# Ledger of designs, part 289: VH-VL binders against q96il0

Target 1, 167 residues: q96il0
Amino acid sequence: APERGAERRDTAPSGVSRFCPPRKSCHDWIGPPDKYSNLRPVHFYIPENESPLEQKLRKLRQETQEWNQQFWANQNLTFSKEKEEFIHSRLKTKGLGLRTESGQKATLNAEEMADFYKEFLSKNFQKHMYYNRDWYKRNFAITFFMGKVALERIWNKLKQKQKKRSN

## First folded at step 9 (VH-VL)

Design C30 (framework fv_ebronucimab)
Fold by ESMFold2-Fast, scan of step 9:
Structure C30 (fold): chain C 167 residues (1-167), chain A 120 residues (1-120), chain B 111 residues (1-111)
Amino acid sequence: as target 1 above (167 residues)
Amino acid sequence: EVQLVESGGGLVQPGRSLRLSCAASGFTFDEYAMNWVRQAPGKGLEWVSYISGFSGDTSYADSVQGRFTISRDNGKNSLYLQMNSLRAEDTALYFCAKGTEFSRYGFDYWGQGTMVTVSS
Amino acid sequence: QSELTQPRSVSGSPGQSVTISCTGTSSDVGGYKYVSWYQQHPGKAPKLLISRVSNRPSGVPDRFSGSKSGNTASLTISGLQAEDEADYYCSSYTSKSTYVVFGTGTDVTVL
């Protein structure tokens, strides 16, 4: 078969949507929202001279981020599924079809949806309470280690100043 | 080279207590979550308990909640499982398992297990 | 509690490809990227084969691969070898934040 030639297709500049490390590669970077949790992950920079204490802080922050992402991914999925089931159930109770006369998807008004939100929050109260408890525990631990790292850095700077003065 | 060695298993009567130990080496123990996983003879794997490296947060399978207590001694590179009010259905080989990179979801290294038999 | 569903057994001949499924729900396999696979030979401790759905640890042959679609994760063993005859378990994170659930296990027989 004869070969057909084609020119390279023009494409719009894709710089805006490109995930690129910042010009300062020595800083943390925030990524796009996770598909499931809808939270933005932080990609942590690892310095050449990271101390054991700094490493523990970073790993604790990474672990906490992972835990947080997974909790919200599950909650978002459960919420959307139960919301659809609630709407379907209430429309059946009213004797209404899943589509309006105009052919659009049938929906509930804000007052009716308030019932769902109230029920969802009540049903998930214990889970949200445990999440908040664990979130505070993790943030207190992170704050504590941040303080230790800050003190370590201050002490190291003081040691460097004394060494330079003695030279 | 990562090594995990369990001990403390044995034959015990229903209602009694037993304490399992796991000695860890070859990695920075306090940086990783640790788990206990059990396997009844001829049956599949069942996750039992978790403990985080830094915060010491714990979690338990519903079947052991309120009866078992997981703990660790980071200074001794040791993991423990205190098992109280033992039942026949607790009979299993108990594995010590290291979490991946503070993750509680995957276990990259396992011990050989210690056998717990609960029988009269 | 719920276990992830795996076939009881899978068999194949040397050089063949076999796939083991691991089916859960949107609250475990479907909702997260934290599916692991373990190989257990008779009388031995489990060995991590795949982590995070498809990540293969150093030392694991490239014949083993993992994937996930919806609520089902899959382990594929290509170029089946006699040494692959073992029990295989999947595991996943669940909605209870620190809880892990294992699959029912699959016995792979090399005929």
Scores: ipSAE 0.000, ipTM 0.507, lowest interface PAE 15.2, mean pLDDT 80

Design C31 (framework fv_ebronucimab)
Fold by ESMFold2-Fast, scan of step 9:
Structure C31 (fold): chain C 167 residues (1-167), chain A 120 residues (1-120), chain B 111 residues (1-111)
Amino acid sequence: as target 1 above (167 residues)
Amino acid sequence: EVQLVESGGGLVQPGRSLRLSCAASGFTFEEYAMNWVRQAPGKGLEWVSYISGFSGDTSYADSVQGRFTISRDNGKNSLYLQMNSLRAEDTALYFCAKGTEFSRYGFDYWGQGTMVTVSS
Amino acid sequence: QSELTQPRSVSGSPGQSVTISCTGTSSDVGGYKYVSWYQQHPGKAPKLLISRVSNRPSGVPDRFSGSKSGNTASLTISGLQAEDEADYYCSSYTSKSTYVVFGTGTDVTVL
């Protein structure tokens, strides 16, 4: 049968110890890099008393994160595919195999790869320009809502100060 | 209770224009991406267009790019699709669909659809 | 616009398990974790069954489950019931069109 001490220990409705940890988490969490986008996802901390304005800011940041992850996952896939095609093409023109004598993948030197990077950037210039435009649009929206949240917090603190002075 | 109600569909001649509307209720409209998805009679689903909640970013299927324009009025909880230069192949039931909380690639609520018939 | 490949039809008996495949490429199903599944009864709007490969929305029975391996996503319906007779569609984010592509659809019949 269970000891009487076990019953006393589990006094909370959730069945856990009634003793609280010394510190509570109140920060956003940054996870490991996504396999496809290679970006670290941010898991946002949701305050117990989050205001509607704070919720709007958080959701805008979450939406922007997902848009950013989508863009870079797409870009990384395109880059990897075209890089592999470029390397294979150049190795064929040199009369070289796709593998070294040790069985490793054959690679091009930095000077040869510079041609690929120039072509890739040139080819994707307009796509990157639209990405930058959209990023700034989103960044301005986030900054605007951050300002509103800051103002709300200031007004709430002023209201609390006035209330305490009145008592 | 989340509700999406489409309207504006009808019979229209090729080359003409039509404007669809979707009235949303039961959720904070401006926080969610909205989509148009169509289904031709007896055929499968085809994604048409997307618009984000706060940033207003838009995206279109290749088949409608340059002809259709998605827009929203967050103050009226309304989504719109302006369809120009209509073709017989645009004949379909048009659904208004709400994006999921963290992903615009899934649609958790759909309207009943509004039928668009492009015929001479 | 390329569609994801699904079998045209799948059939089973009540209580049996059936699996529907959804095959794409590395630019959609193989490259991302944004696969969703929808159920559509005749004359009705689609209903979300699964999002993000395997996430089941509130109200969807646990007999519906999703998975993905390589370029193929799968929807499994265990304990098949008469009301499961419907069309099923997969969808995925795609880098080709920067948004979503749907599957060809599968008709599930309960014998």
Scores: ipSAE 0.006, ipTM 0.543, lowest interface PAE 10.8, mean pLDDT 80

Design C32 (framework fv_ebronucimab)
Fold by ESMFold2-Fast, scan of step 9:
Structure C32 (fold): chain C 167 residues (1-167), chain A 120 residues (1-120), chain B 111 residues (1-111)
Amino acid sequence: as target 1 above (167 residues)
Amino acid sequence: EVQLVESGGGLVQPGRSLRLSCAASGFTFSEYSMNWVRQAPGKGLEWVSYISGFSGDTSYADSVQGRFTISRDNGKNSLYLQMNSLRAEDTALYFCAKGTEFSRYGFDYWGQGTMVTVSS
Amino acid sequence: QSELTQPRSVSGSPGQSVTISCTGTSSDVGGYKYVSWYQQHPGKAPKLLISRVSNRPSGVPDRFSGSKSGNTASLTISGLQAEDEADYYCSSYTSKSTYVVFGTGTDVTVL
């Protein structure tokens, strides 16, 4: 079977990773960091008696995780590509080779790399601003639905008390 | 059954204002983002504006920023677009579109549209 | 704002498959799994065919399928039928001020 990567999971539903928990798990579980996004995926436990509201919350959390994973996978890939291009450009400008005498990749010091970080952050400022805005909006929605689920569970316990009193 | 019905379009002169309305039914209006999308006669689709269901946050296309204002009244299941300083290039059929669950990125239901013509 | 690039037209015969491409950048199609496809018949509102790259809403035939590779998303219509003759638009989330960007549109003709 071919190894599954971030790009090969583009069409796969959330939670389809190589890490699997024990089959009889009663809890959500956290997988290893994704190769590209460096974020740990959460695989959601689905109770046998999941309510429609609980399913809605779970699907929202899964969608948010997928959105977040894809954003950071792409951002990290772009960063790595542009970092290499920047290093190669600066080494060429200095008249230096791409490899050291020991055969290792030639690198720039922290002071030299500061220019790249400044340019990368400036160039991506608007993208990160919109990401943060969406992240907060999604977390507000998740918190709101978590509150609804908590309220539903309290209400169901109260209904159960009523029925126990009647019987 | 989800239904969106736009109204308020018409013929207006450049520089004037117009307010569009969209009446929604068949879903819990306050839980979903709403959008305005326009289509000039014989041309493609252009996203105009977004408003969230939960936070009330808004976004606008660069072409309308500062001139158009999107708003909603969750108690009346209604979406609005206040259009000021209208230009000839604003001439289009304006669609009201419902966002997919908790997202502004896909539009699962659309109204039939209301025609706005800006000319002298 | 910049539009996503689609071919102006594609054509096929009944029963054949056609594929429509939608090409963007890493700040839209390439960066996110929020690509949607819409079908618009003349004089009618657009209808959602595919959301989130490959998700089909209830009521959309399985002969419509979506995929994405790099900066290009694709809509494939298999078993082409006369009623598929329409304009098709892709759309994507974007990290720019517009938030959503539409494709240039593709006219599908059934020969």
Scores: ipSAE 0.000, ipTM 0.513, lowest interface PAE 13.9, mean pLDDT 80

Design C33 (framework fv_ebronucimab)
Fold by ESMFold2-Fast, scan of step 9:
Structure C33 (fold): chain C 167 residues (1-167), chain A 120 residues (1-120), chain B 111 residues (1-111)
Amino acid sequence: as target 1 above (167 residues)
Amino acid sequence: EVQLVESGGGLVQPGRSLRLSCAASGFTFSEYGMNWVRQAPGKGLEWVSYISGFSGDTSYADSVQGRFTISRDNGKNSLYLQMNSLRAEDTALYFCAKGTEFSRYGFDYWGQGTMVTVSS
Amino acid sequence: QSELTQPRSVSGSPGQSVTISCTGTSSDVGGYKYVSWYQQHPGKAPKLLISRVSNRPSGVPDRFSGSKSGNTASLTISGLQAEDEADYYCSSYTSKSTYVVFGTGTDVTVL
């Protein structure tokens, strides 16, 4: 059986590809990992009867996803760029070409690369600490709003059950 | 229509404190990140601080880190900037600016600004 | 902290096109699609012209366009008009110690 044409794909504000789920869906969808961030974007289902509180929670989760995608896309790009620069610098210092006799990219051994990894982690330590702090702060806020939504749903169920019991 | 109205500026001596306010209307305040941007007389724009709509995530320019505190009251649709240990180089017109959606990466609406002059 | 680099001034005649560059690094302009452009007339607040590199808000004429290549973003004003005489600022998200950085600003003169 032939399939419909390819599903739509566009670029999210974070610079990550937005993978569109099937047209009719009642669930959140997880897309493929972004090339740069390696994070899977979540496409949130929007109920027709979404409450204002549920909308606030969803928008907070969307904003947090955008923030997270931007951070890791930039971090991974910076890592890759600086890694290549480090390798090229070391190979030039040794008087070696950038490619092996087989035409593959020349590489440094694990001991040599350990210096780069230590320097990269040290250089980015404060940035990662601020990321972790903000990540916990965001997750705490999300958990708090999830609790509020849960209470709202319980209240609505109790209210509806009371009405059904009236006769 | 979206409106942002700044207040609280004035003449203040070096080392003193001042609090700026921004009253917002015409949009759901709690859904958008808010920013303070300043412009010294005859100079360019300088981003000062950001606060997110829901999480309360804040960021500051290096020049004001540790001296300025951004805050908001979503129930009052108000943004604040507490400025401590003021310096002559803090003299500027201070703009309140609304982020596009939740993003701190673009400012679609700006207030008229409030002038802060730090001198003795 | 450093600002994004813009030319101090550009000039053109009515009907011509002018382009303003905004150069940063891989940690700001090169790393993200979050470049904005603002127009500021004397004594007025800045007005958003372009967001997310090339997105034009409602009410902004289509003669204003944005693009980005590598670490440089560009604002092009086609069909230059007298009312375009103003200061223009770029801005970008950054992952450094600040989260937003503005450009040095460009004075556009219509001769």
Scores: ipSAE 0.000, ipTM 0.516, lowest interface PAE 13.0, mean pLDDT 80

Design C34 (framework fv_ebronucimab)
Fold by ESMFold2-Fast, scan of step 9:
Structure C34 (fold): chain C 167 residues (1-167), chain A 120 residues (1-120), chain B 111 residues (1-111)
Amino acid sequence: as target 1 above (167 residues)
Amino acid sequence: EVQLVESGGGLVQPGRSLRLSCAASGFTFSEYDMNWVRQAPGKGLEWVSYISGFSGDTSYADSVQGRFTISRDNGKNSLYLQMNSLRAEDTALYFCAKGTEFSRYGFDYWGQGTMVTVSS
Amino acid sequence: QSELTQPRSVSGSPGQSVTISCTGTSSDVGGYKYVSWYQQHPGKAPKLLISRVSNRPSGVPDRFSGSKSGNTASLTISGLQAEDEADYYCSSYTSKSTYVVFGTGTDVTVL
C-alpha cells in the first residue's frame, strides 16, 4: 500500500504524497513519524537489478513494518480512548466540566492518573508480551534473509572477479 | 508443486499420547512457518500450533498449551505434533498448513489431514 | 473462546452475487489487514481464496473478492456457480492469546 498524509505532494505516477523524499537517492530513507503509530516509516530503495531473494527480503521488511505500524496505531488509539474516558469519569465525579475556564482540555494531575496507568499496563500486559514475541520472531526472519542476501552479493562479486581473472 | 502429507492419526484412549507427522515437498521448508489446524467432526476450523522456519519459535492455542509439542526437522522436510494427555475434545481431523510468504497469518497450502479419535 | 462471527448460511442462484460477513473486534479484524478467506468442499482440505483482506492468490477466479470496513470483513462471490457450494471460513491475526482466530463458518448453498 503507498504512504499517504505527507506535507509535500509527490509528482510520481503513483500519486502518493511524500514528506521531502530524496528523489535521487540510491538508499533507503526514514520518513517523519506516522500520525497514529508515532513510528518512523522506512521507504525502501528498489534497485534496477533486484534479485528474487532481495525482493523477498524487501517485501518481508515492508510487511513487518506494516504489521508493527498497525499494532502501535491500534494500541495508541485504545490508550487515548480509555484515558479520555477515565478523565471524563473522574471530572464528572468531582462535579467539574470537561474544559477549564481558559478553554484548555481539563486534565488530572500525575497522582490522580497513577491508578489509570497502573490498571492500563496490568490489563495490557499479556498483549504486550505477545507483541514482543512476534517482534523477535519477525526480526529473526529478517536477519536470516539479510544473511542470505549478503552471501549472494559476496558470491556474485567473487564470481565477477573470477570471470575477469579468467578472461 | 507444493505437497503436505499428514500421518500418525488413529484411535486412542483418553489420557494417552499420539504423534503426528507431516511430510513437506515442493518448497524450501526451512524458510516457512508451519502450522497445525484441527477440525472436529461437523465443526469449524481451530488453529492449534505454529513453529517458525528460522528460529524454531513455537506458539500454542490455550486449549492445548502444556499438552502438545510442535517440532520440525528441516533436514527431513518434516513437521511433528506430539500430543500428550489426550481428551475427548481433541477428537478432530488434524491439518498440516504452510504459512504464506509475506503474511504469516494466512495458510496457502494444506495437507489432506489425519484423523485423531479420542474415545474409550 | 470467541471466534469471528459469520452467518451460518447464505444462498443464491447461479449467476448472482452473495456476500459473507466476518465480524470481529479492534484486536483482530478491526485493527489489522491480515484477514484470509478459505473455501472447504465436503471431505476436502480448506483452500486459500483471499489473503490480506483482498489479495487473490494465483489460480483463484476474479469472481472472489474481499473487503473490510471497521470490524467487519466481507467475501463477495460474483457470478455464483454450482461448484461454489461449500463452507467458507474467515480468519484473522489477533493480538490476544492466539496466533490466528477463525470464523464460525458459513455454508453457501447454490439454489
Scores: ipSAE 0.413, ipTM 0.741, lowest interface PAE 2.6, mean pLDDT 84
Fold by OpenDDE, second read of step 10:
Structure C34 (fold): chain C 167 residues (1-167), chain A 120 residues (1-120), chain B 111 residues (1-111)
Amino acid sequence: as target 1 above (167 residues)
Amino acid sequence: EVQLVESGGGLVQPGRSLRLSCAASGFTFSEYDMNWVRQAPGKGLEWVSYISGFSGDTSYADSVQGRFTISRDNGKNSLYLQMNSLRAEDTALYFCAKGTEFSRYGFDYWGQGTMVTVSS
Amino acid sequence: QSELTQPRSVSGSPGQSVTISCTGTSSDVGGYKYVSWYQQHPGKAPKLLISRVSNRPSGVPDRFSGSKSGNTASLTISGLQAEDEADYYCSSYTSKSTYVVFGTGTDVTVL
């Protein structure tokens, strides 16, 4: 009995974007799309005099980015797997091989694939709703901290101006 | 104060089922990942299962895959572990553990555990 | 077998520094990105000491520090105290799936 090779569940590696910005950069850098999530990673700049509030904002942005990368990497992997399984199942039901007589990969027609997409979206609808909810929550928090950092910077600039006027 | 209180442990025969519960308080339960971790007597920690706070996604250790089911009721601030087809190797103290921002960063709060003994 | 290997025991005198290693044995090319450390006293639940390799939660003494180099994470306890006698576990997530792994545990004894 041929040993059914354990299907290596290609778990989407947590795509540490190998994108390394120039060491002397004073700006956030956007990398190329990650091969698993298809999201562009951002390399966040760390200022030399980062305030505790700025640090908190940066960490929150980094965590949110990692969350997004992981979510979409997993979704894309699931989608690809289920798509392949669907195609194989349908071909088998039709009595068709996985390859055509010409040796090409057998494919389903656009109508059959439309059914797959509808079913996939329906099945994952709740998951996407939760993702969207949490995406908004995270971005709201980020925006809130961005506002706080902006206020802190304004206040610091005002204090510096007052000190220069008093000297 | 964050509190996690496990219940539902006991003595069961092999092949039987048991349901553990964890009552959570002191935090917004629905926003955090929850985990089950077990510890056999005189042994180390073993992760059992996780459930996401936001997506409801679940994962299981290979040792319990297909036998255990993790679930949550956010309205009751409760975590559950349905354990089916119990084995002697499942004998352990079962902890409920709260994830930090994400479970991948660690578990910041633990219950006191509930003991599950599987014996003939 | 645990994917994270720890020394079975570590001992030190009061006031000394001790280090516990946690080495990933997984062939996973990406290594363990996040490592957490837990302290467990006999008959007690584990307590989080370190998250994300080096982040110390509030209420954890500054004598506890975490680091990582390659596939090896380390917990350092500086100024060892009698109350530090406990079991210590590292933990991480695999890069391939949402799977938590714990280290084999280290018994720390204060001499």
Scores: ipSAE 0.005, ipTM 0.549, lowest interface PAE 11.2, mean pLDDT 87

Design C35 (framework fv_ebronucimab)
Fold by ESMFold2-Fast, scan of step 9:
Structure C35 (fold): chain C 167 residues (1-167), chain A 120 residues (1-120), chain B 111 residues (1-111)
Amino acid sequence: as target 1 above (167 residues)
Amino acid sequence: EVQLVESGGGLVQPGRSLRLSCAASGFTFSEYAMNWVRQAPGKGLEWVSYISGFSGDTSYADSVQGRFTISRDNGKNSLYLQMNSLRAEDTALYFCAKGTEFSRYGFDYWGQGTMVTVSS
Amino acid sequence: QSELTQPRSVSGSPGQSVTISCTGTSSDVGGWKYVSWYQQHPGKAPKLLISRVSNRPSGVPDRFSGSKSGNTASLTISGLQAEDEADYYCSSYTSKSTYVVFGTGTDVTVL
């Protein structure tokens, strides 16, 4: 049976998610791992009275998440593609098919795959070093703005307490 | 209103040094990455150097690595580019450019540029 | 020094649409959503037109639009006007996160 129409009326615009965070949630919500990057996306909570500084911090964190998602999606795609090419090349050299008799993808043993991992890591060493450097830079920026937001919130609480005490 | 004003350009002989300055106003200078971008007469744009707002981390184009040094003075809202061992191919208009937000990946404000001519 | 390929020149008549391509590789334009477009009038500094592939800063008319497909980003100028006559440059983030690469530049002529 469908729910009563009045209680199920959809007042949200078309395309807006009907899913809500848990009752009284004032936190960022963490979603399932992304199919390509294998990272869990953070769905940022937007306070009703978000300050310009809080908005700047949220946008910085959202931008950093998007950058991180794109980096790992690209890295995982490259890894998967090169791994399959390596496996195909080795199986062809051995005169073996790409599938087992059970229809599963044929695989190489750990010793054979060690050569691929070593080559892949060596080939991508500089790329990973630049990633780590940017990751630190982004985290320093986020930490700095988190500190500024914390100071702003402390100041606002002190002003509110002073006004309440004065009245 | 955001303003960036470059100075320090001029005519200099190959092998000599020159220091460029950029005076910034209209934003919280210490919170933004700053860049130098150059343009040779009649040619396109070339990114030269970056400096972060928070950590002071620097990066350079391969063409200037080891010869140029980017620095900043957040108390004076100023950006600098120390150019050593200048070559004829360094001849260009040098722009001071502000990174978007926290990033060097785009430049939302640019100065007018200062001309550096390296010639004998 | 430029790594991204743009056409040397593009021309159009007032009111027409023109599109400028910016072609890179999977490590820059193809792999990232960090493509910017700049407009430069003769004797002037570049002005940011588009950031993050398709985002317009405040004050940029909506007749300027950006898009990306595969390794190629595009800037489209609709309703072409005389004041659009300028040089246009694309730029992109690369897998070397400390580096920005610019395009070769495109001269737009309004005839």
Scores: ipSAE 0.031, ipTM 0.631, lowest interface PAE 7.1, mean pLDDT 82

Design C36 (framework fv_ebronucimab)
Fold by ESMFold2-Fast, scan of step 9:
Structure C36 (fold): chain C 167 residues (1-167), chain A 120 residues (1-120), chain B 111 residues (1-111)
Amino acid sequence: as target 1 above (167 residues)
Amino acid sequence: EVQLVESGGGLVQPGRSLRLSCAASGFTFSEYAMNWVRQAPGKGLEWVSYISGFSGDTSYADSVQGRFTISRDNGKNSLYLQMNSLRAEDTALYFCAKGTEFSRYGFDYWGQGTMVTVSS
Amino acid sequence: QSELTQPRSVSGSPGQSVTISCTGTSSDVGGFKYVSWYQQHPGKAPKLLISRVSNRPSGVPDRFSGSKSGNTASLTISGLQAEDEADYYCSSYTSKSTYVVFGTGTDVTVL
């Protein structure tokens, strides 16, 4: 089997440095999954006449994306590290090598891995509960500002219609 | 001109509490993340805590988690750090630092710091 | 201990260039474009020199430049001046439980 580690040594700053948005895009666009978080980044379209309120919403959404990326990059790193340590420990206990005849990593069966998953979930229960709480708080704030932006746009439309009637 | 002025530092015994304040001016305080960074005498910089501008989301260094609480009052342009269960290892100059945007990843303005000494 | 590794000291003569390295892992310097550099003169607060690997804030001279290759970020000071004699710290976002990790610091001496 080819050694994937050599190909995965290519470390871009965020894993998506080569993302190329659509030409003359007038909307937000979604990039490829980040190497560490495995989440797709959203690149925000910035209108030429962005209002202060629209800027606040965009910055809040960007901050939330960075927070979310950090959380999942951390979880994926912790999971991968602890899983590898668990597998190595169990293989050592069984007197087995770390790689098969084909050169691939030796693995444990589903029953053995269930012990790891149970312990990992129990150990990380608090972190996931706090993540869910903060995720909902952030989405509430985003929804609130989206509502304000929508109201601003409605008032702008009403002003434009009123101007048409007065003419 | 952006200015950050820390206060509230002093000499305190181990196990006691202390509250630091930071007065901000020269920018729209509510739009920027704020941070506390400390430096023990003759040592390097250590990030302590973060608070966002909009959501009020907070984060802490492992060394202070559960003991320190960061908060802000956007109406008063003020940042606070409530320090409980102080240890000798908490002895440091405490800086108030402004994020470059909503992120905690760069600090474009710093105060002069307030000295906290934890000793018997 | 998870501090980013910097050389303890570097030295140079006026007009020369010096480079300070900042080495971490794929979970901080190698994984993200959120590397910052700070200058601290004795008894003073740190000053931001570089953010996001290579971005200079307003008021920072062009002779300060930042770059990154793999798990190592570098600060280069060209045209070294007496006033550059200070401590320099790198920092990076980290995917571990803390959001920011600082380097061990480098003392720059102008001979």
Scores: ipSAE 0.006, ipTM 0.576, lowest interface PAE 10.1, mean pLDDT 81

